VH-VL binders against RING finger and SPRY domain-containing protein 1 (RSPRY1). Designs and how they scored, part 5

Target 1, 184 residues: RING finger and SPRY domain-containing protein 1 (RSPRY1), of Homo sapiens (Human) (q96dx4r300to483)
Amino acid sequence: LFLKEGRQLTYEKVNLSSIRAMLNSNDVSEYLKISPHGLEARCDASSFESVRCTFCVDAGVWYYEVTVVTSGVMQIGWATRDSKFLNHEGYGIGDDEYSCAYDGCRQLIWYNARSKPHIHPCWKEGDTVGFLLDLNEKQMIFFLNGNQLPPEKQVFSSTVSGFFAAASFMSYQQCEFNFGAKPF

## First folded at step 1 (VH-VL)

Design B8 (framework fv_gevokizumab)
Fold by ESMFold2-Fast, scan of step 1:
Structure B8 (fold): chain C 184 residues (1-184), chain A 119 residues (1-119), chain B 107 residues (1-107)
Amino acid sequence: as target 1 above (184 residues)
Amino acid sequence: QVQLQESGPGLVKPSQTLSLTCSFSGFSLSTSGVGVGWIRQPSGKGLEWLAHIDWDDDKSYNPSLKSRLTISKDTSKNQVSLKITSVTAADTAVYFCARLDYESYFDYWGQGTLVTVSS
Amino acid sequence: DIQMTQSTSSLSASVGDRVTITCRASQSISSYLSWYQQKPGKAVKLLIYYASSLQSGVPSRFSGSGSGTDYTLTISSLQQEDFATYFCQQGYSTPWTFGQGTKLEIK
């Protein structure tokens, strides 16, 4: 995670060792398995399973990355605490007014259960997806192997609470998270 | 296939409200990823984006003009409207409407409608 | 706001010439740059989107290149119908902004 200062596009690395940024095993739906180190998730069912990370951000500019382990359907991005994991109904991150998600398998951005196409190619095993949250400009930016999409702003029209890194996984999909312990 | 057409008053007096309508065909503003925006061009000057509205009724305005602008849509009539309040001679321009792609470019434009603000 | 600057407001050229028009953004716009053609009495026409993607129906003599802050539009062999004003536009963040335009005139 890096913090951007003011209008200048300068970034400072935040020391995360005392924060223990990881996927939250206490904020996860029933059939999603989280690794012991908290940085990898895998769906063990034919349902759509979701998780939020352990930290919540309400100011500044924040960034994390995901490495694609399997290339199937996943919706990954940012969500507030008000976003609900309705796995029995097939709802995950990007399916309400409180979350926005990147879908690299179907080439879609999801917000409020509505999708729009994006120009990135379909993600492949080994690809790196980046997730920037800019709370100063009120925008989210998604990256595939360093190539960025236009900013997403819709979620900020009705959302006043802080954001968690969050993800939803379809049948047997898996990815690895990097919250700043490794260089971006 | 895609066509857009602007309509407006042609002449409007200072301090009045300017109302413009964009009528379009060949696409629906209920389609995910699609929007319609307004761009103007004063005589001999460059293009200035004013506002856009997208498929989910999300509205964006040029910050320099935001207090005077209102954009709305009527999806059933395939129309997008823009109102500009308290007009002055500086608002004299050709006004265009154009379809906004998800990737933030304008792929099809109307012919433009000239609006003159004069007493 | 992101400022878009085209290096020249006018260029003179002859039919058959290779013409290059340049556009610079005040900050990186990650290839979210489009080029438009404007002729008197006609609708503005999209030529290039995402820096280098040719719009359907646009002649192949038009091409775009560039990344980061610096972008170019090239017309490989100028035709009579290409005399027009050309604008760049950034689609990276609102407000969407345009260059001041480059008018391509007969030499």
Scores: ipSAE 0.000, ipTM 0.473, lowest interface PAE 17.4, mean pLDDT 84

Design B9 (framework fv_gevokizumab)
Fold by ESMFold2-Fast, scan of step 1:
Parts: structure tokens; sequence; C-alpha cells
Structure B9 (fold): chain C 184 residues (1-184), chain A 120 residues (1-120), chain B 107 residues (1-107)
């Protein structure tokens, strides 16, 4: 449900505990470090590095969260398998027709290598960012500490194939992922 | 550059319908995330938000006035219109249109405003 | 509805002064606060969004601060062109609401 009242949505949280969901060490660019438990990523270089999670969803409504560890440039969201990690070109999640990303540092939404401003304040260390994928209504919604942005729909004009939670990290940025093992 | 300009009747009689038009340039309501809203200001008083319309024709209204308000757009003409039914002296105000982003945003560019007086 | 209160309806100040205008929300609005400037006969101008982000083209003497329910607009060194009415606005919850305005007058 997409409500116009307030910047907060009431939604049913999806349970990812039935899926062994983590960041995929076999689907990650060269200089991104993934923790042994698969729920934390850190860029160890001055480049733009990317990762997809281990699960792929093609139906239903899905949700995950990220806790901001460093407040610098990161593009986090959803990507299909057709999205390319072109770190040498500076392209990541949100920079092609097959991915859409939230950027809380620059206050931008990225789709097809084009950005548009959003009205969330800049993210801060400790903030929780939410990522809802609604494959029934063909839309994505981004949340900052429970406050929602309007749905993103354009990515579904290019693809309805399976989506992965995915993220790109600029120089030395870090965040932690929650795919449902902990309550949202 | 972005410009918005309001137009209206100037004088309206009580119980009639007030029709306002916002004409704009420098942006399009076909652009994703884009919207235009209406805000009014009675003489010597504060600002009151009335309504928004968004790129996808999604509309939001101030609940206190919703039954009297209709907002519409003509994307090809770069126009947004607002109608207020059953006007009274309380509707006397300067009416502004302004560009906004998303459902609950700020207003980054405003028109100069058009004065509407409701009198018998 | 979220009520926005600007406790000072008018302030008298001189060129060169540091001016502070305050705005209080009836509940926490999580930095979803904007500041506007209104001059007679001119379009309303956005100064600050997201509590502290300066709008492009706005002079650096303007700054915003605050969190939760309490927010402040500061003009570090008042200029002649800054005499105007200033409004805060919350975008946290519908309906969108504005403060009553603070008129900054020369004296």
Amino acid sequence: as target 1 above (184 residues)
Amino acid sequence: QVQLQESGPGLVKPSQTLSLTCSFSGFSLSTYGMGVGWIRQPSGKGLEWLAHIYWDDDKSYNPSLKSRLTISKDTSKNQVSLKITSVTAADTAVYFCARTYYWSGYFDYWGQGTLVTVSS
Amino acid sequence: DIQMTQSTSSLSASVGDRVTITCRASQSISDYLSWYQQKPGKAVKLLIYAASSLQSGVPSRFSGSGSGTDYTLTISSLQQEDFATYFCQQSYSYPLTFGQGTKLEIK
C-alpha cells in the first residue's frame, strides 16, 4: 500500500529468513570486502565497487534494510543479473536500465545512469535505510528511518526478470545489511 | 529558466466557482517526480497549502478543503488548474502555484501570485 | 495536523547584525523542514530544505540548523536585501503546514 499521508508507510514486512540471504562473494567486484557472515560490506579502494546478494526474487513483495556505517557516497537498491559492475567506468547500481538505487549522501535516486533529487535529508551514521520491492504493483520504494519516498517504476519498463538486493560503494564506504534474520 | 505564472478572475461573487490557472515553462510535468502545488495567503496572514498534482496525475488535497477543491493538469500545454467551489469571503487571498518534487516536498520555484477577492 | 510555530512575528534589525529566526513543530518532524523568504511584490524564494541544506543560488550567510521539534534559520551578517518575511514549512506529514511567518524589519 502506498499512502500519501505522512512520510511513513504502514506495510507488512517480508520474511527473508526462509532464504539463506547474504551478500554474494561470487558476485562482487574486485576491491569490495564482504564480512564472513555476508551481511557487511566495505570498499577498500578509491574506486566504485559493487555486489549483489545471493537470492533472486521474481514474484511477491520483498524488503530489506541497511544500517549506515559511513555517511559517504553509496548507491543501494535492486538490480537484475543483467546489470553490469563497471567499476573502472565509475558505474554501479542505478547506472543502467536494469537497476535502481538510493543515494543518501548526494540525495539522489539513480536509474539508467540518470539521477533525480529526493527530499530525504542526507543519511547519517546509524540511520536505517529500507528497500521495498513490490513485484505485484511493479514498483520500488525507499525509506529513511521509516519515512518513504514515492515509488520508482521506470526500471520495470526495461525488465521484469529476477531482482537481487545490490549495492555500490565509493571510496572506503561501509554499511551493514539486514535481510530478515533480525526483526526490521 | 523555470517560471510559473498564475492567472485568475481577480473578483468572484460568493457561492460561485473560482477557477485558477498556472502556466509554466522551463520544466515538464511529464518528468518523473515532478509536481505543481497551490498555496494561498490571505492578506496579512500565513501560507496555506491547498493541493498538489504530480507527473503521474496523482493528486493530493488539504483535507479541510478537499470537498471544494479540484486540481487538474494539461501536460501538453504546461498548465495546472485549480477550481474552488462555493466561495466565501474567507477565500479572499493571494493564490500561488509552485513547483514541487514527490508527495511531501518543498517548493523550489513559485509564481508571483494572483489576488482573488470574493465580494458581494 | 502538525502545527508550526514561529514565536516571533516581527524582528527589528540593522545591516550587519546576526539574526536568528526560530520554528517549533508540535511533534518531531525528523529534519523535514524548509525555510522560505517572501518580499512584497516578488515570488517566494526557497532558502533551505531538509533543515540545513542550502538551496542553489542562496547566499552562504543563510544557514539552517535544528532537529526533532526545534529549528533555526540564521543570517550571519544581515544585508539590505534580507529585510523580508521568513516562513518555515514541514514536509513530514500531510497536510503540509507553514509557520505564521517572522517579518524582519529595518530599525
Scores: ipSAE 0.005, ipTM 0.481, lowest interface PAE 15.8, mean pLDDT 83

Design C1 (framework fv_recibokibart)
Fold by ESMFold2-Fast, scan of step 1:
Structure C1 (fold): chain C 184 residues (1-184), chain A 117 residues (1-117), chain B 108 residues (1-108)
Amino acid sequence: as target 1 above (184 residues)
Amino acid sequence: QVQLVQSGAEVKKPGASVKVSCKASGYTFTGYYMHWAKQAPGQGLEWIGEINPNSGGTNYNQKFQGRVTMTRDTSISTAYMELSRLRSDDTAVYYCARESYWGFDYWGQGTLVTVSS
Amino acid sequence: QIVLTQSPGTLSLSPGERATLSCRASQSVSSSYLHWYQQKPGQAPRLWIYGASSRATGIPDRFSGSGSGTDFTLTISRLEPEDFATYYCQQYGSSPYTFGQGTKLEIK
């Protein structure tokens, strides 16, 4: 029975796309190690290292999760193709007008190399961080263990291209990614 | 069924080199890091290094840096570890092991390398 | 380099008893990177517990792992004859990856 065609379309968009989604070993800075299955990253240097995922989204509502493995400095969120990995200058995700990032160690949201505090506690090992991108309402929403922050809207005033899930890792930090192969 | 099959025992003189092979089957060889570990008689395990079979990239324990070389041949799903300038304290069983979710989930049977004159 | 110290070095027990094996790290290790291996004489090690507490495929329920930070424990609730072996802990948190020296579990 086809009485729920919208549910069928949502299932096809989320589940088929997420099965192929992983960190992109061809779009990663020099000292970041990516697992062979593409769902875990680790910085092996004292520098700030970055990666984008393999999928790009330009319409709809998208969500992914990260499990915190080490509780140090990481900036994780969404970035367009125009966001550059300037790791030698200390720039990561959230440090230009083409990306926005959540930092659970320093309790900051980063956009255009400017930070503002957020009310979530510092993340700890085992915590789940959620990253919602709503291209219909032009907003990003960050979650810590299901607890929502106010929406971020600034990045949408300057970007016209699609978004990639993206992350930057400081000094030996690491985390695990879930793009939907496991239930959220 | 995942299997890692290593080459047979070797006896070498001090100063020689040894090259151990590890042939993988039952999984996608390029999808998982391969590690090498040393176990001297009556002692515990010591990590030597790792190779990404897809890229060929390697990372070695500093204790073996300059003496160890890890390579692979993707056409036959085989990883290699070559240890040069052998010393008596290199006498050990050498293991290859596959990495999954950061643990070494499958191991080769081990290759005994004896260094004696 | 992170040093892992296992205690006791040898643990002599009888089938049916409970075994508790300790692994202490010289500095903090994320539980996600602390693993346990079982090794029998003449055999390769076998992954037993990964991520401090998750049993590998086929490992009986009598085995459990716990711990965080610098202190980790492997517990066997009721020893069976096949459980007598050497157990090694391993950290994968920082290079070089290291193993403990092993605890030999032997029949009393």
Scores: ipSAE 0.006, ipTM 0.515, lowest interface PAE 12.1, mean pLDDT 84

Design C10 (framework fv_recibokibart)
Fold by ESMFold2-Fast, scan of step 1:
Structure C10 (fold): chain C 184 residues (1-184), chain A 121 residues (1-121), chain B 108 residues (1-108)
Amino acid sequence: as target 1 above (184 residues)
Amino acid sequence: QVQLVQSGAEVKKPGASVKVSCKASGYTFTSYDMHWAKQAPGQGLEWIGEINPYSGDTNYNQKFQGRVTMTRDTSISTAYMELSRLRSDDTAVYYCARESGYWDTSPFDYWGQGTLVTVSS
Amino acid sequence: QIVLTQSPGTLSLSPGERATLSCRASQSVSSDYLHWYQQKPGQAPRLWIYGASSRATGIPDRFSGSGSGTDFTLTISRLEPEDFATYYCQQYYSSPLTFGQGTKLEIK
C-alpha cells in the first residue's frame, strides 16, 4: 500500500493484484482461527492470541484498515519479526520494544508493555480503525472512523524497519482486515 | 523548524468577542493536537482546551465551556481560539501549544509567542 | 480536577547553590504524565522536563526531575544566572489538564 507523495493516502491508485497481502497462517499463535481468504481472524480460546500479515515493509508509507466485529479487547498495529507471541503469558502486539498497538476497548496505545490513554471513544461493532506506518518520518498514526491520534514514535528508538501488520485478540474477539483490495 | 506564530495584541470592550490565531509551520499540522492556555498578568498558566486538527474534535475546560470555541483551517495550517462575552478577568496572554508525539508523555513541546488580549471599558 | 500545589512560591538563592522545587498532586498521577516548564518574563513557557525525569532537548544536565504518585521534585544542582525563572509543573493524566501555580526562582 505504497503512497506516491509519501504522507498523502493515494489508495485509489494502488494496484494490489500483485501483492498477496493477508494474515499469515504460518505466523500465528496456536488458537487463533484465520478465514480461508486470510482477511478475518477470531480467537476461539480463553487466551490472548496473535498473528502477523504476510507482507513485510521496510521503506515508504503504508496503510491498512480493520473493521471491528466484536468490541472487546484487541491490540492491533505494527510489529517486527523480533516481536514474540507469548500468548500463554498474556503478551501480544504492543507488549515489547518491537511492536506498537491500538487498543480501542480500553482506550489505550501500547508500546513495550506500557500504555498511554487516547482520546478516541471505545470502539464498537462496525467501526473502522486505520493504521498508518510512515517509515520516512519514523512514526505510526492510528485512526478511528477517519479521526486521527497524534503520531507514535517510540518504537523507532528500538527498530526502524521490517514491520508487519499485526494483531492480538482476547477471548472470542474478532475483526476483519482490509489491506487495500477494497477502497479505504 | 517547528514554529507557532500567533496573531497580534487585541484590545476589546466587555461583552465583545476575540479570535486569536496560531499558524503552524515546519511539521504536519494535522498530526499533533493543539492546546490553548491562559496567563493573566502576574499569574500562572491555566489550560483552556484542545483541538484535534485532523478531526476538528475539541475538549474544553469546564471553566470556559460555553464561551470558548476552537477551530482550525487545515489549508493554511492555522488553529483558532475564540472567546466570547469578554470580561475584565479575561485580560491575559493566550498561548497556543503543540502536544508532542512522545507517546508515553504528551508534553507541550512547542509554544506560540503569546497574544495579549486586554479587556477594558 | 487534579490540583497541583508547588512549593515554595518563591525561592531566593544565589548562583552556585542547589535548588529543590516541589510539586504535589491532590491525587496520584502517573509519572509519565507530569512535566515541567520554564518561563522567563515576557516569554512563552518552554518544555524543560517531561515524564517526571526526562530532560527536554538542550536542557543542561544540572537539571533533574524525580518523583512518583503525588510528590514530584525538580532539582538544579548548581544554579547559573540564566536559571532564575518561574517553573511550572503540569499533569496530562486527567482532564482538565492543570498546571501548578509556579515557583519563582529569584536571585537573593
Scores: ipSAE 0.000, ipTM 0.467, lowest interface PAE 17.4, mean pLDDT 84

Design C11 (framework fv_recibokibart)
Fold by ESMFold2-Fast, scan of step 1:
Structure C11 (fold): chain C 184 residues (1-184), chain A 123 residues (1-123), chain B 108 residues (1-108)
Amino acid sequence: as target 1 above (184 residues)
Amino acid sequence: QVQLVQSGAEVKKPGASVKVSCKASGYTFTSYDMHWAKQAPGQGLEWIGEINPYSGDTNYNQKFQGRVTMTRDTSISTAYMELSRLRSDDTAVYYCARDYTYEVSGTYYFDYWGQGTLVTVSS
Amino acid sequence: QIVLTQSPGTLSLSPGERATLSCRASQSVSSDYLHWYQQKPGQAPRLWIYGASSRATGIPDRFSGSGSGTDFTLTISRLEPEDFATYYCQQYYSSPLTFGQGTKLEIK
């Protein structure tokens, strides 16, 4: 994919042979069910449940994708270790100054518990959402079926630590993650 | 060739702890998760948990949580499983096993297993 | 947790006969995450069939796996002496990972 200004994006694909890039069952809230491989997550409760992946990135350009399985409320994106899973308070990824998330159900971008509308249509089953983290330019870019949103830069004003791919799921929502084992 | 070599048999008293090692060779140790399984005498296999050797992150079966600790030492390509507060029903052969992903389907399975370590808990 | 129930517990047959081993899950398991392992006395288990129906490297074509949802089967079309062992099914779909209790295939 290209930036709107015509610049080609280069990203460092997650290398599964060097690291096991998956959702971290040791960094997950109580009612989120993670497949044994860590590439599928499903919330089995009416609560808002969260997880971070196993890898942390602090330099370069990184990308991952999610396939929407259910079209309900999920906040998916990037978070530092300092982001807290306050799920009983309804807070997840994008709800503090240390995380930023895409919400395709409510058509919102979340940062520091504040949202702003985005122009993508509501996601539906089978849609692919992309998550680009550019640590060189200090920006995040979200894609729906290859269509990009304007870059998000706010979270970089607050964080000095590395980022994890991270997600929060409302009641009975689920999605599948692709950290590079399958072609993007 | 890929090989997983486990430490030798142990005899422990109830209440003690045991630490079993699994030394990997023939592949990049940090590229594959390591699982541990228990097999009591004459019984089937029971999954204990897994460790990501790159990050050190672990995932334990709830039945063993609070008693099991998995670690690794990347400098010697060795994974460890420590089981504390041993009971007589912890008497078993313990296996380490390498996790493999079939790249086309994303299917994961245990492609290589250690030879097993017999842990006997007796007074 | 997903409980895997294998039947029969013991199957006594002679070389040359057909063997059918069943594995039933307490809830639906994607076929991609249902596997079979062979274990001989005093040895570690060995991957035999993965993803319900795919033979692992070096496994003879007399072995076949099938099934979906909750019911899975391992079939040996014509038993050879080296096939007498215990076979375990495993699900890698949901944590905690679980194994069946095993089917012991023994010589009659």
Scores: ipSAE 0.000, ipTM 0.455, lowest interface PAE 18.2, mean pLDDT 82

Design C2 (framework fv_recibokibart)
Fold by ESMFold2-Fast, scan of step 1:
Structure C2 (fold): chain C 184 residues (1-184), chain A 121 residues (1-121), chain B 108 residues (1-108)
Amino acid sequence: as target 1 above (184 residues)
Amino acid sequence: QVQLVQSGAEVKKPGASVKVSCKASGYTFTGYYMHWAKQAPGQGLEWIGEINPNSGGTNYNQKFQGRVTMTRDTSISTAYMELSRLRSDDTAVYYCARDTGEFYSDYFDYWGQGTLVTVSS
Amino acid sequence: QIVLTQSPGTLSLSPGERATLSCRASQSVSSSYLHWYQQKPGQAPRLWIYGASSRATGIPDRFSGSGSGTDFTLTISRLEPEDFATYYCQQYGSSPYTFGQGTKLEIK
């Protein structure tokens, strides 16, 4: 759904030749189940569980997509290594100064445990959500079925660390990730 | 062409351990969870646990926790289930089974032929 | 843990008859995670119906599955000799994943 020249934006393929881009089974909270191929996650508890991907980016423009499998509460976006997954306290990505997350169920953007409304409709099963990280302009842009929101810039005031694609899932929520193996 | 081939029957004494193998072929071994189930003579099926062959991560049924260990060897596409401190009620056919790899409708699409483990004095 | 109760335990019928096998869960199970397996003596179980109503590859259309919540049914519209076996329902909705006790379908 992200079109480079039609939107006056560019992106680099999120694909690392020496490492497969996938969800990191060594950087995941206790009750989140990750598929064997590393591209799907499901929360297997009544808690708020989190994961980061295997790649870390510190320069350039990067993009990935998520397909919504269940339409409940999930906070998906970008996080540095300093972002903590406090699943016992209900904190996930977007809940500290080191991460920013899109919430399509509650129609919110989360940064530093504070939310603001966004204009996208509530996501539904089968929807595609896009996550652009522009490290040159120091901004993040979220897309729902190709429709973009205004850029988020706040997280770049607090960190100089590299970013990981990251997600947090409420009770029994599930989604699929595309890090560039399939066309966007 | 998917096949799961299990090791042969075992006879063990109470207190011993048994390690059953399940060799996979015809698909990408690391792409699918592997499950183990137990069936005592004349009884129904009981789930023991699962292993992610890619990460080595495991989840066990609480009933078997502390006695079961699941491992795999990706170089030979083989999963293992070891059950320790064997009791007479561990006498059963043990099956490995492949998960579809899809979270939408997780089910066991292929099964091994079964391994009979007999625990007797 | 979710307990699956199958009824009847044994069903004695003749070829040509309709069979109805029930599986009742102790708490609600998403239909996407309710499955049926067929097992013949001396053989491994074989996937038969997945997601409550979808036939596995190669399974004849005389087999149908239905149900939601706590009540699920496997129906065989017209029994053939090869259909006589034990059928197990299974839930994959929550750990530990559980099976019913089985319904043995036998020739009268």
Scores: ipSAE 0.006, ipTM 0.533, lowest interface PAE 12.1, mean pLDDT 85

Design C3 (framework fv_recibokibart)
Fold by ESMFold2-Fast, scan of step 1:
Structure C3 (fold): chain C 184 residues (1-184), chain A 120 residues (1-120), chain B 108 residues (1-108)
Amino acid sequence: as target 1 above (184 residues)
Amino acid sequence: QVQLVQSGAEVKKPGASVKVSCKASGYTFTGYYMHWAKQAPGQGLEWIGEINPNSGGTNYNQKFQGRVTMTRDTSISTAYMELSRLRSDDTAVYYCARDVWESSYAFDIWGQGTLVTVSS
Amino acid sequence: QIVLTQSPGTLSLSPGERATLSCRASQSVSSSYLHWYQQKPGQAPRLWIYGASSRATGIPDRFSGSGSGTDFTLTISRLEPEDFATYYCQQYGSSPYTFGQGTKLEIK
């Protein structure tokens, strides 16, 4: 579950008991396939393909998890609506000033198309990756199997709210999302 | 029993449209993508396209783009494929099939097929 | 689009013999997304092997699949009369999803 209240949809204010938190089939790039249940995504092309979830947060502390299905290149994290899906140019989540992403295959954190190494080992099938967004302290924290990295703060120099859980997938990569329907 | 039951054979004139139905039973209809495939007489299988029954989102093979429309009705667990501007080379058996997301996306259950004959 | 080429087009054998059916892709396909189907005249295809090597439920162990990259094989270790059918390989790795042209296994 999420830790604190926030605006769940950009267009409507709805409490968590009446919202289905999932990947947004109306906010997804052309060649990314989303499961009928809305909690799995897979890229069907050799390009980077991207998606945002159905909820938008602008205050509080929020958390979601991903289970790694394939261990290849994916950039997963948080993005605002100002982050564009420039798939034909090879840009994904973390490749502009409005998004920040964890890359467990290459062991990198991405912000504004710049990467820095992190100390987590390469992710493998079955690993759980956690994504904490703290809008009070203006930081993001990434976890691999419960082990946290130092906070990321750079994105908050460009934007302070309006974040969606978001992900970009390279060729044929897949993962499963948990937005709180199952215990973390 | 998991089953896909398709509508009966159709005979159409060139230029007409045909709409084939595929009724699902024995499983959660919205939990699995539905695909359509064409098999001309004496030939192999050709993928036409897919629909997500939960969202209604579709993806079509470019060879059929502009002539094919896929829809579904979740209240009766039925998927539809409509093919327009029929030509003689559209004479074929058309199959619906579900993929299994949780097990390699293979087409594990198929409809019995619908023969569409285009003749003058 | 990925083209799947099956060989031979027709394979004539007797019960008791070993059958080897080939499927070659025009570009690399993940083995997880390479599937085989059996089809008999007048019937719908049936899932036979998924993910290059996993037998579908109820499929006899005389059937095995193998391969990776661009080259995939379906092997029947000892043919039985009910095995004579057309076999299709299929890739689900890249849209549009494609099938091979089929290998017809017929009794000699």
Scores: ipSAE 0.007, ipTM 0.529, lowest interface PAE 11.8, mean pLDDT 85

Design C4 (framework fv_recibokibart)
Fold by ESMFold2-Fast, scan of step 1:
Structure C4 (fold): chain C 184 residues (1-184), chain A 123 residues (1-123), chain B 108 residues (1-108)
Amino acid sequence: as target 1 above (184 residues)
Amino acid sequence: QVQLVQSGAEVKKPGASVKVSCKASGYTFTGYYMHWAKQAPGQGLEWIGEINPNSGGTNYNQKFQGRVTMTRDTSISTAYMELSRLRSDDTAVYYCARGVEYTYSGDYYMDVWGQGTLVTVSS
Amino acid sequence: QIVLTQSPGTLSLSPGERATLSCRASQSVSSSYLHWYQQKPGQAPRLWIYGASSRATGIPDRFSGSGSGTDFTLTISRLEPEDFATYYCQQYGSSPYTFGQGTKLEIK
């Protein structure tokens, strides 16, 4: 029911193997620690650190999940390659016109450095956050433990580029990514 | 109970700088834009600019660009607006106001305003 | 920048009368970006109508907003003494965000 006319989610150009669809160690800010398998990130610094995944999507409908390890401030979502990691200036995913992010600690959606409240409760350790990108309808949908928010559309007015799964972490925050190696 | 409490009235000489504070309470300070507006005696409201308290990013009205600086301290939920090289026509009440996105389509309004700070510029 | 022009600048009426306040934009403004604020002397502005037609919390139903494109109107069906104030329209869609010059509603 997420796709019109009852179609199921489809995965195009997504490698479901955890060894290829992972956080990109060549597209990460200086102080973010990425696990050897590429599916876990932790900020062990007092700065706001960012990463993009290894895959870029420009058509179709895509989905990934994050498991919350620490319940602090993180901005997680989708970003184009034009989104810059201005971490020394406190800018993360959702803080420019080329990215949109879910913030479960402050209960906010971020786009172009502007936020709006959402109705999900604050995330807790063990919660699953879902990130759907629908390039056919030009919208993003965020889920907390399967409960969806209304679609986000603003980022599509500013971009002609493909999207990467992307995340920004405040001091000492950590989460785990699932790009399809485990069932959703 | 959402409140914005501003610092007290200031009297400054031409050429000086003034820094007005706006302390927020009753909500998540980093979750909402903070705006500043000017109202000269007997005149209407003029938007000066905005700050994102989470990122520290600012956007200023071109009329004030180069003279205004907006900052914040997230540890005490306080926003600041500093106006430099003061002139007599800077005499005004300055307001801070919270920006709230009221639709999922990105539409905003200003719901809560500070009480205002009178800045007088005179010899 | 979008210029908002309010008319009349001053409107002198008696309690019980209908008031109609206009706001014209120099270019088209989405209704969702247009808001009205009430301000009394010595006080901060207060959000009154948002998105052209929605009353803010606690605002009496004698107040209504309407309009689209470049022409917006605030209507007070039957003036009460507490309604005499200055009303500002605002667009919060395109930076720089702008206010009209205000319509002062004064008792005759």
Scores: ipSAE 0.000, ipTM 0.446, lowest interface PAE 20.9, mean pLDDT 84

